# Ledger of designs, part 24: VH-VL binders against a0b8k9r932to1074

Target 1, 143 residues: a0b8k9r932to1074
Amino acid sequence: NNLPLDGIVFISVRDEDKAEIAEVARRFVNAGLKIIATDGTSGYLRGSGVPAERVRKIYHGSPNVLDYIRRGEVKLIINTPTTKQSVKDGFQIRRSAVDYHVPYITTVQAAKAAAEAIEKALRGELTIKALDEYHREVRYRAL
Short names: E, the ipSAE of ESMFold2; O, the ipSAE of OpenDDE; V2, 0.75 times the mean of E and O plus 0.25 times the DockQ between their complexes.

## First folded at step 12 (VH-VL; framework fv_modakafusp)

Design y4 (at its last look DockQ between E and O 0.45; V2 from the best seeds 0.00; counts 0 for: pae E 2.4 > 2)
Fold by OpenDDE, look of step 12:
Structure y4 (fold): chain C 143 residues (1-143), chain A 122 residues (1-122), chain B 107 residues (1-107)
Amino acid sequence: as target 1 above (143 residues)
Amino acid sequence: EVQLVQSGAEVKKPGATVKISCKVSGYTFTDYYMNWVQQAPGKGLEWMGWVDPESGETDVAEKFQGRVTITADTSTDTAYMELSSLRSEDTAVYYCATGYYDFSSGYPFDYWGQGTTVTVSS
Amino acid sequence: DIQMTQSPSSLSASVGDRVTITCKASQDISNYLNWYQQKPGKAPKLLIYAASSLQSGVPSRFSGSGSGTDFTFTISSLQPEDIATYYCQQAYDLPLTFGGGTKVEIK
């Protein structure tokens, strides 16, 4: 289990986290990752100049985030605490993340750390040991 | 302070229908799913289902499918659980419960109603 | 459905004793396991979430550990007010399911 150097990052965060996550997302994009996000999150990101593709809710059909997870395209999930509307979808997304061994982050600080780790990795500044340490700070369920 | 206040005890005959209410206060009703949990006398807890108060969308456990209807009235911040075709084995305490969600903590039931006793007897 | 097997079903211990309850899931549920305390005639109360996180306001003598399929709930020093039935609950998949409960009594 490694932090992704390519692929898709799925982001769904609380309103209060969006500003900080926008910077994280920008770093991901600059690193060559693609962002997909829920309606509110994607809108904010785009409004902040960060490319982010809106992904439809699961109950609205395919393609949705589950499809991307199952196809192995989503390599990282950032999901800070959410309200009810995302509970059901989140439940499924979380389960899929575990089942398909997709690491997920639940705090802004961890997200920032992940971005830093990815950037360093791309520059060849991280050792395997260092990467493992970063991985421990990221949630890797059932990995 | 968050409070979930349920309707009073019910006594019903077999085949009847019971509808229990759960009025919430202290938080935005539509922000969290409302769950219902059954507990037969001297027995454990059993999840019945939940409702999204905002959309009205529900999930019901297979055991109760076809007999349980979970609804929410956003105008009164009240969730409802209706159980039809009552049987003696439906005699139990029923709880409404809600909680927060994130990927790390899942969906624990942080808040519970006081419970509603339903007795089904001929 | 995910079955949660809780053990023991009941136990009696002395005040100050260490009490341990176990919960086993029929499949890997990661750390999506909650523990509740239910006192007689009362609604359940959340004590532990995400297997090991202590709910706010809960005494530190309560703790949880484990991941995957095997989980443990511990009361480091049993107090008289801890007389209750304790339940584990998985939040990995629907339907949500509970363990059978463990009735804790004081000798």
Scores: ipSAE 0.462, ipTM 0.830, lowest interface PAE 1.5, mean pLDDT 91
Fold by ESMFold2, look of step 12:
Structure y4 (fold): chain C 143 residues (1-143), chain A 122 residues (1-122), chain B 107 residues (1-107)
Amino acid sequence: as target 1 above (143 residues)
Amino acid sequence: EVQLVQSGAEVKKPGATVKISCKVSGYTFTDYYMNWVQQAPGKGLEWMGWVDPESGETDVAEKFQGRVTITADTSTDTAYMELSSLRSEDTAVYYCATGYYDFSSGYPFDYWGQGTTVTVSS
Amino acid sequence: DIQMTQSPSSLSASVGDRVTITCKASQDISNYLNWYQQKPGKAPKLLIYAASSLQSGVPSRFSGSGSGTDFTFTISSLQPEDIATYYCQQAYDLPLTFGGGTKVEIK
């Protein structure tokens, strides 16, 4: 399981997916993750009240999404199909994700599942702490 | 519905230049990169480069650098490949090809032109 | 550049035979491998993308498998209309590169 509990999520999605992805991105932010996104996606997210940092296209220089990936800062990529994305940038981002072992998600349904899984993992950690506290109290009484 | 129609066969002398057209219909020309592929007689396929019709951004494979210019004219929905300083080994069929880039599926070429035969002979 | 080594360069088989073609990449290309069919005098036709995904309208006797560096293309039951040359192509990195092709003939 390579789902992130910390770090940056890079989001670049087609127009028809932006509304559903905004809700997913809100869940990531609420879980403590940071969002970076391409122009159209970042604009939509910010307009929806979701903090997202815009990243530059690769050929416009640094800092761009490749810089974040190479630094190990990007922990998850969400990219749904669009004909309007630069194919050259797409090749560079995908190659960097593979080379740096960054997990990626290509559908809204998978993105929703990732948000659910991250939220459950955070609740699971709290449950373990609560269980440990309970067992500690029982042990003290036995003495 | 989608069609890539290439210009006709050409016979050229060594040292000449050829410019092949690829006219698009059935989809929005600016939404997809256009690729060019060379196939010498009895040989395999070789990618030459591409152009983004929307921005004019282009890349040419190293083997063809300095001799190949790939362009697009959005007023006519036509892509072009120009090969200069022709040599006998440039005798080949040239294809335009396009497809949909997808992060999970890669970049397959769904649509191909019919091919343009270029013969370079002295 | 990523070299794609395709084998065999040619083969002959009978109608109904299982045909297997191998493609090996010089580096890990994940699943970014396409297979094309080319009949004489025609443009290539996409059969398989992403190593194993069958293109719409392509008969189910065609299949692909593999990931990383080693890929296989299979025709489960060779038909007369399958006489063609088959090419693999990596779409992992630029420049895009093709295998040398496999000419498939009927005995």
Scores: ipSAE 0.402, ipTM 0.758, lowest interface PAE 2.4, mean pLDDT 86
ESMFold2 (binder alone), look of step 12: mean pLDDT 91; pTM 0.938

Design y5 (at its last look DockQ between E and O 0.50; V2 from the best seeds 0.57)
Fold by OpenDDE, look of step 12:
Structure y5 (fold): chain C 143 residues (1-143), chain A 122 residues (1-122), chain B 107 residues (1-107)
Amino acid sequence: as target 1 above (143 residues)
Amino acid sequence: EVQLVQSGAEVKKPGATVKISCKVSGYTFTDYYMNWVQQAPGKGLEWMGWVDPESGETDVAEKFQGRVTITADTSTDTAYMELSSLRSEDTAVYYCATGYFDFSSGYPFDYWGQGTTVTVSS
Amino acid sequence: DIQMTQSPSSLSASVGDRVTITCKASQDISNYLNWYQQKPGKAPKLLIYAASSLQSGVPSRFSGSGSGTDFTFTISSLQPEDIATYYCQQSYDLPLTFGGGTKVEIK
């Protein structure tokens, strides 16, 4: 599972992470990646001047993120722990990510590192890194 | 501190219906799904289903489909599990449980109620 | 459904012994495997999540490892208070399913 140089990045993050992720998303867009995101995330991104297409929830029908994953269009998922999200949708997205070998990042720091790696790769400064090196960071579990 | 407090033991006749409650405190009730788990005497754990307290959306395991109704009352921060057409094999301890979902940690049940014993006997 | 096969069903060991329990999934569940401890008359308690992450407040003598289909739960030094039944549980896909449990006793 390597970092992508093209394709779609799906983003769904906590409110407190949105500001930092907006910068990451901007870097992705500048690198030639397309952003799709959940309602709250996409709204924030657009409000911050980052183009992000809102993707409907799975139970609202197609097209949804699963469709993009299954078509091989989603190349990276950024999903930081949220207080409330559709757990059912989460299960399906996560499962699809695993099944279709889509790398996922779960921390802001890993997301930043990924953006930097992609940028460097595009400049020929380094090879594309496996995302497995980035998402083994701090995991948040709190109610 | 997070607490899940369940209603007391129930004794029912076959064919009857039982409704168990699970009142939560220490966190925002609507922020997390509430799960129900069955444990027959001397047996293992079996997931029954869950409810999203915010939307009311439920998912029930196939084994219990048609007999189990899981609901949530946001005004009282209480989740409910109703099991109808009770059978002797429904004799068990029932637990409510909730957990945090994310892509890295999965979906473990971080918090559990103390359990409710339901006895079905003629 | 994903079947979780846990072994052994029971074991007896001495205080201070290393205890190992295994759990096998019928299909690849990545690292989405949890371990619970259940003492008699009590609700299960989460010990390990994501196959190897120790839940907060859980003693370090408990650990988990594995990915894919084969997982291991370990008590490095069995203590008297560890008498319980331990369960694995997959959270990869619905329905959520548990292993059959392992009853751990002290000799």
Scores: ipSAE 0.697, ipTM 0.880, lowest interface PAE 0.8, mean pLDDT 92
Fold by ESMFold2, look of step 12:
Structure y5 (fold): chain C 143 residues (1-143), chain A 122 residues (1-122), chain B 107 residues (1-107)
Amino acid sequence: as target 1 above (143 residues)
Amino acid sequence: EVQLVQSGAEVKKPGATVKISCKVSGYTFTDYYMNWVQQAPGKGLEWMGWVDPESGETDVAEKFQGRVTITADTSTDTAYMELSSLRSEDTAVYYCATGYFDFSSGYPFDYWGQGTTVTVSS
Amino acid sequence: DIQMTQSPSSLSASVGDRVTITCKASQDISNYLNWYQQKPGKAPKLLIYAASSLQSGVPSRFSGSGSGTDFTFTISSLQPEDIATYYCQQSYDLPLTFGGGTKVEIK
């Protein structure tokens, strides 16, 4: 079970998903999680009233998202399909997520399920169905 | 419809330089990295490197470092691969290719140019 | 670099036969493996991505399976138009690397 109940969520999503993801991110922040994002995602989130720290592109040095992943601080990655993200950065982030066993979510549906599961867990109401929906979309390497 | 149209076949002598073009239509050129792939006669495929047309960011596989330059011209929606100091071993078909990256799909190449044959002979 | 070892290098089969091609990665690549078909004189064409996902417009007789280091590509019922060379390719890490190819012929 890799449900993130504390720590950092890294968010990088396509423009079409930003509005829905901003609401999900608000639910994460209300649950006590912190948000980091790159590029226009962090700007959109801040403009929507969601606190989000901008992280540097990997090529531009530290601290960047890889540093947070390698320190074990990133507990969840939300990345929906986009052509606007640096493909090179995408390879590095995905490789690090796999290497450090960070779960990742690639759809808005899975992101909404994660938010609901976290909220239910904080209320002591987590169910098998909520966990099943979350795990169906989350990617991680088996040990 | 998406098209990647490459420049025509080239015959070169050892030591020369070849520059192959790949003109894009049917999608926004700056939204996708452009990749280059070498296929020697009777051999498999080998990734040479890529360029991000929007930023000009480029990477070249270590085997080709120092001899390959990959560029993009956003005014003509055309990517280029230049291979210098040609050797007989560089005789091959060269492809441009592009695709969509994400965590779930990986990075498959959905679209390929028709290929450009380069022959290096004395 | 991640080495992709593809086997067999060549095979011959009859129309209607089940054809199986394997690809082995030198390290765990999760499911980030693609399969391409290259017909003589043509550019490669994507058939399968993410190990098992069928590209749009590709006939359902083509399939892929596997995860980690061992991957399989299957043609459930070989057709005459399937004469081609098939390549696996990992898209887990850079540099992107291809298998050596499998030439499929009709006997």
Scores: ipSAE 0.486, ipTM 0.794, lowest interface PAE 2.0, mean pLDDT 87
ESMFold2 (binder alone), look of step 12: mean pLDDT 92; pTM 0.944

Design y6 (at its last look DockQ between E and O 0.46; V2 from the best seeds 0.00; counts 0 for: pae E 5.8 > 2)
Fold by OpenDDE, look of step 12:
Structure y6 (fold): chain C 143 residues (1-143), chain A 122 residues (1-122), chain B 107 residues (1-107)
Amino acid sequence: as target 1 above (143 residues)
Amino acid sequence: EVQLVQSGAEVKKPGATVKISCKVSGYTFTDYYMHWVQQAPGKGLEWMGWVDPESGETDVAEKFQGRVTITADTSTDTAYMELSSLRSEDTAVYYCATGYYDFSSGYPFDYWGQGTTVTVSS
Amino acid sequence: DIQMTQSPSSLSASVGDRVTITCKASQDISNYLDWYQQKPGKAPKLLIYAASSLQSGVPSRFSGSGSGTDFTFTISSLQPEDIATYYCQQSYDLPLTFGGGTKVEIK
């Protein structure tokens, strides 16, 4: 459950977070990580010049994010509060993340901190930290 | 203010069908799944299933599969739960409920309807 | 299905008492455990989410703890208005399942 120095980061974030997450994603890419993302998120990232592979919805078959998780390819998940459009997939993704011990981040602030930590780790400035603290973040309410 | 307002009490005979409604206000109906929960008299809560109001996609608990149909009408911001082949054990209060999904916090039900009592008797 | 075993099924305590309810999951559900309060004739009300997060507007005397399989719900100082049945619910996996409930009464 440590921050990754390689592998795939799955990103699925709400609209209001996309701008900030784009910068985070850019940092991930520059650090050597690869990005896969849901439709809206991947579109925004690409539009912002950040390479992001569009991953199909789970119910549309394989390969989907669950496959990448189960393969051990997804090393980090960034998932800020989502609308119901991604609820069903998110439910499964979350369960898979827990089952396969994939760390996940649910806030922009934590995502930024993760990017910084990864960058520093790559420079040998610090060790990679566990993301356990991010599992108990405050839940945002949209209703 | 978010409100979930359910239809009134129903009295049905065994074998009949009941359809109860849950009208929402105070938020965008299609943004959140609507859940249904059964509570028999003096008993606990039991999740029945959910509907995606936008797509119409549903997921129903195994116990109710084949007898329960969950639907949503986006034109009226109303979710429906239809239970067929009613039995005496279907006598219960039925709740619609919704909440905001969060990856780290799960799926708590923030909002509930007031409940609809369904009585099945000969 | 994930079974949620809640205990006790009922309890009676005095005003001001510390009340503890436990919920045990048949498997590891991480922190995906919620607590609800249901007063007679009313719909359930969310009190705690994600095992230990207090829902907005809920009095601080309510709290939750635990992770994995064992969870606890606590009322630090029982008040008369707390007479209700409390339920835990897991949202780790489908179908969503609730505990059997704990009826809390005042002596």
Scores: ipSAE 0.443, ipTM 0.826, lowest interface PAE 1.2, mean pLDDT 91
Fold by ESMFold2, look of step 12:
Structure y6 (fold): chain C 143 residues (1-143), chain A 122 residues (1-122), chain B 107 residues (1-107)
Amino acid sequence: as target 1 above (143 residues)
Amino acid sequence: EVQLVQSGAEVKKPGATVKISCKVSGYTFTDYYMHWVQQAPGKGLEWMGWVDPESGETDVAEKFQGRVTITADTSTDTAYMELSSLRSEDTAVYYCATGYYDFSSGYPFDYWGQGTTVTVSS
Amino acid sequence: DIQMTQSPSSLSASVGDRVTITCKASQDISNYLDWYQQKPGKAPKLLIYAASSLQSGVPSRFSGSGSGTDFTFTISSLQPEDIATYYCQQSYDLPLTFGGGTKVEIK
């Protein structure tokens, strides 16, 4: 029931996951969703032929990812574990996701499950099993 | 095994400066932020600030602005906290601490140094 | 800044008793709350993270619960080695803040 059928997906993933996430992001775009991403992720996606808008880091001003979240435009966050990120940015994004009730995903497996569930929902094929798989793999802030 | 080993206890006069070291072993020093925490006698724990050992980026809690410098030396895998213009109320135990930020779990501090007692007396 | 109010500030209980400590956050912090144990002369030790997750190697008599603003830490059966001061800490937002601590003693 928290499937994002329209709106924006924010993607920021570590280098090792970028190839698999690029294919997932293509499925989101084909389903009518838009992608915003930070520097390295947005560059990888665009280089792979996936349209993705680069979003500013928070301290560089507007528009940044927080602006999109606060306007209700971000419907899903995909952030796999990274070896390094700004601690301040991480806290700000997480806080906004919690405050604005945006679901988030931290694994490639969950991202794939989300893409499959969205595709099935758009074709009227969503099953209880597919929805159960999505909910099992997707985290909400109060987990 | 992960270890954070701090420099030894210090006795200082008001107005002096103290510099505490925190030497890391058992993990890649540049992969984690290093934090500093003050514990005054009879008081709780208070976060002082952090450093990113890889970039040198740092921040200091407002209470300590202007008196605290937090740094890291990647050639020795050692973080430092320097507190200047010491006052009697700076008498405390100082800890270095680290943990991994996780979007789903928050930022618990898994590892702590043994603490460094700083006594500021007349 | 997020204020953490911890209660009680101290307690005394008998070996085998159930001990309960509470923390209240000044705003919704989801489940980003940790519990530490600190024995005299030692650094804090992480016991519980994410409100209810038991840290590896920590005895199962320790538990945590809660979400949002109200959190509870429980020792199901107090042992002599549990004499310590316990602290909660929020890791929802900077600056990181701790509760005032609860000193646990045996009667």
Scores: ipSAE 0.118, ipTM 0.694, lowest interface PAE 5.8, mean pLDDT 85
ESMFold2 (binder alone), look of step 12: mean pLDDT 91; pTM 0.927

## First folded at step 13 (VH-VL; framework fv_modakafusp)

Design z1 (at its last look DockQ between E and O 0.45; V2 from the best seeds 0.43)
Fold by OpenDDE, look of step 13:
Structure z1 (fold): chain C 143 residues (1-143), chain A 122 residues (1-122), chain B 107 residues (1-107)
Amino acid sequence: as target 1 above (143 residues)
Amino acid sequence: EVQLVQSGAEVKKPGATVKISCKVSGYTFTDYYMNWVQQAPGKGLEWMGWVDPESGETDVAEKFQGRVTITADTSTDTAYMELSSLRSEDTAVYYCATGYFDFSSGYPFDYWGQGTTVTVSS
Amino acid sequence: DIQMTQSPSSLSASVGDRVTITCKASQDISNYLNWYQQKPGKAPKLLIYAASSLQSGVPSRFSGSGSGTDFTFTISSLQPEDIATYYCQQAYDLPLTFGGGTKVEIK
């Protein structure tokens, strides 16, 4: 599971996490990553000065996040628990993440760890400890 | 306190249609998907499908496709499961169930209705 | 569909005994596995979620472990009130599917 140093990060988080995730997203953008997000998340990010492209919900048709995943463009998924998240979309996104070997983050803490690891990697300062922290917090399974 | 209260027992003839209700209280109805689970006498649990009360979107297990209609009425905080073309094997207890969505934990059913017994007999 | 194979289908044990139930998924479901308790004439009750997380209010004698395809549910010390049928359920993919259940009785 490689750290994404380029490509797209998909973000869909609950309201209470948006503020912290906005900072994480900013770090991703500064690192050269692009952000796509669900409607509510993307709106918040843009409102916070973080570029984020709105992506359709899966049941609303293409292009949606699955298309980006299948094309190998999504390199990281951040999706914190939310009561309003489409359950069906959640299943599909999770399956696709596994099928296409996309790391999946479900906590703000893990998201921060990812950002830190990416930044260190770009600076050539990546340590085993940083990688361990990243891998500990990021879920990733292969078929 | 969260409560899921289902409608009463039903006795139907083969070929008939039954519609079961599940009224919720203690939480925002539209926040969680409502599931329906079938349990034949002395048998296990079988997921039938669910509805998103907010959007009305449904997903139904293949076994029940074409015969099951799941709906939600947000004005009354009530979910419905309608099963048509009833067969003797449809004799079972039917539960409505809901739970919190969590990407890390999945979809546990935290809350259950008391169940509705449907008997299909000629 | 993901098949959940639960074993044993039934067991009888004495009060205080350690009880173990297993659930095997037909494919890797990570930790998206829940355990329910259903007492006679009652609706199922969630005991364990995410394979090993204890539901609030559930006694600590109940536990779950495993990931991938093999899961275990344990009652460390069986109590009379634990007479019930227990079910595993995968929440990895649709359709959601349950194990066949394990009926637990007291000798």
Scores: ipSAE 0.326, ipTM 0.788, lowest interface PAE 1.8, mean pLDDT 90
Fold by ESMFold2, look of step 13:
Structure z1 (fold): chain C 143 residues (1-143), chain A 122 residues (1-122), chain B 107 residues (1-107)
Amino acid sequence: as target 1 above (143 residues)
Amino acid sequence: EVQLVQSGAEVKKPGATVKISCKVSGYTFTDYYMNWVQQAPGKGLEWMGWVDPESGETDVAEKFQGRVTITADTSTDTAYMELSSLRSEDTAVYYCATGYFDFSSGYPFDYWGQGTTVTVSS
Amino acid sequence: DIQMTQSPSSLSASVGDRVTITCKASQDISNYLNWYQQKPGKAPKLLIYAASSLQSGVPSRFSGSGSGTDFTFTISSLQPEDIATYYCQQAYDLPLTFGGGTKVEIK
């Protein structure tokens, strides 16, 4: 699927993945993406110095992750499986993501690859700019 | 080894109530929803509903609403399905089943109880 | 509710034959479809999840394909132990619903 260069990333991951995901989330923020996350994940991210907005569980009402998805604001979902999550909420989030065409990543490995891909895309844009500057400099240096 | 062991066969009269148990071993009972599935003689499978043993959250399919109560007892690692106001069409095998929800793989039922036959006859 | 229409309701084939069973959903369910095998007097057994992924320990002669509304289950070379009823099940939305089943026999 296409990965976003801007917008909101929703993150909700199991405890054992939180440390690695915090580093991925930092890379997303550095790339200009915004993070929203569920209670435990948002707390961990903030405690690690990664800005993340907390979203409420669906049964607590609005605003929750479904509201953000339905408004088209969520561009990527990172959700690693946990034995402690509500299966009912999982069905609702998955259906909304499918209905609104939001890409979904379920492993730490895929999340790391997404961060790398976004960073390469940004470096490629900078490399094009650097090449443009080189051509301009060579031309005027001859004068 | 994961096991779902159901209570034994029941013979009931119309209007009675049956309560089927599903005893879990080999995994943490509160980590997975427990589902119940009906199979009438010579018929296919019908999802009845589920319970989250951790929270007690439960849903019952509309087809069974009002007559089915699904519960869990975490002190005995046992799920229950209670069907009231029994009718002859409730004669069926009842299964408990569970699996792991995952966005990419769906919600397949990896583990099934052996089934409990309920016969409703006058 | 999402209706699952399974065809055929029964079939018989010879050992070694290729067997194909279809399942149609009343709406787009992406790839959230499972296939189960049920032998007489036994609980269902998961064979395939997510339309095409083989469950661990399932023989490679079993396969699944499709997405959206049209799904296919195939036994590439029917064996005597494959006599059973096969069910599809959508796991896209609640309530979870099953196809009507396909009884497979050897002639």
Scores: ipSAE 0.512, ipTM 0.801, lowest interface PAE 1.9, mean pLDDT 86
ESMFold2 (binder alone), look of step 13: mean pLDDT 91; pTM 0.938

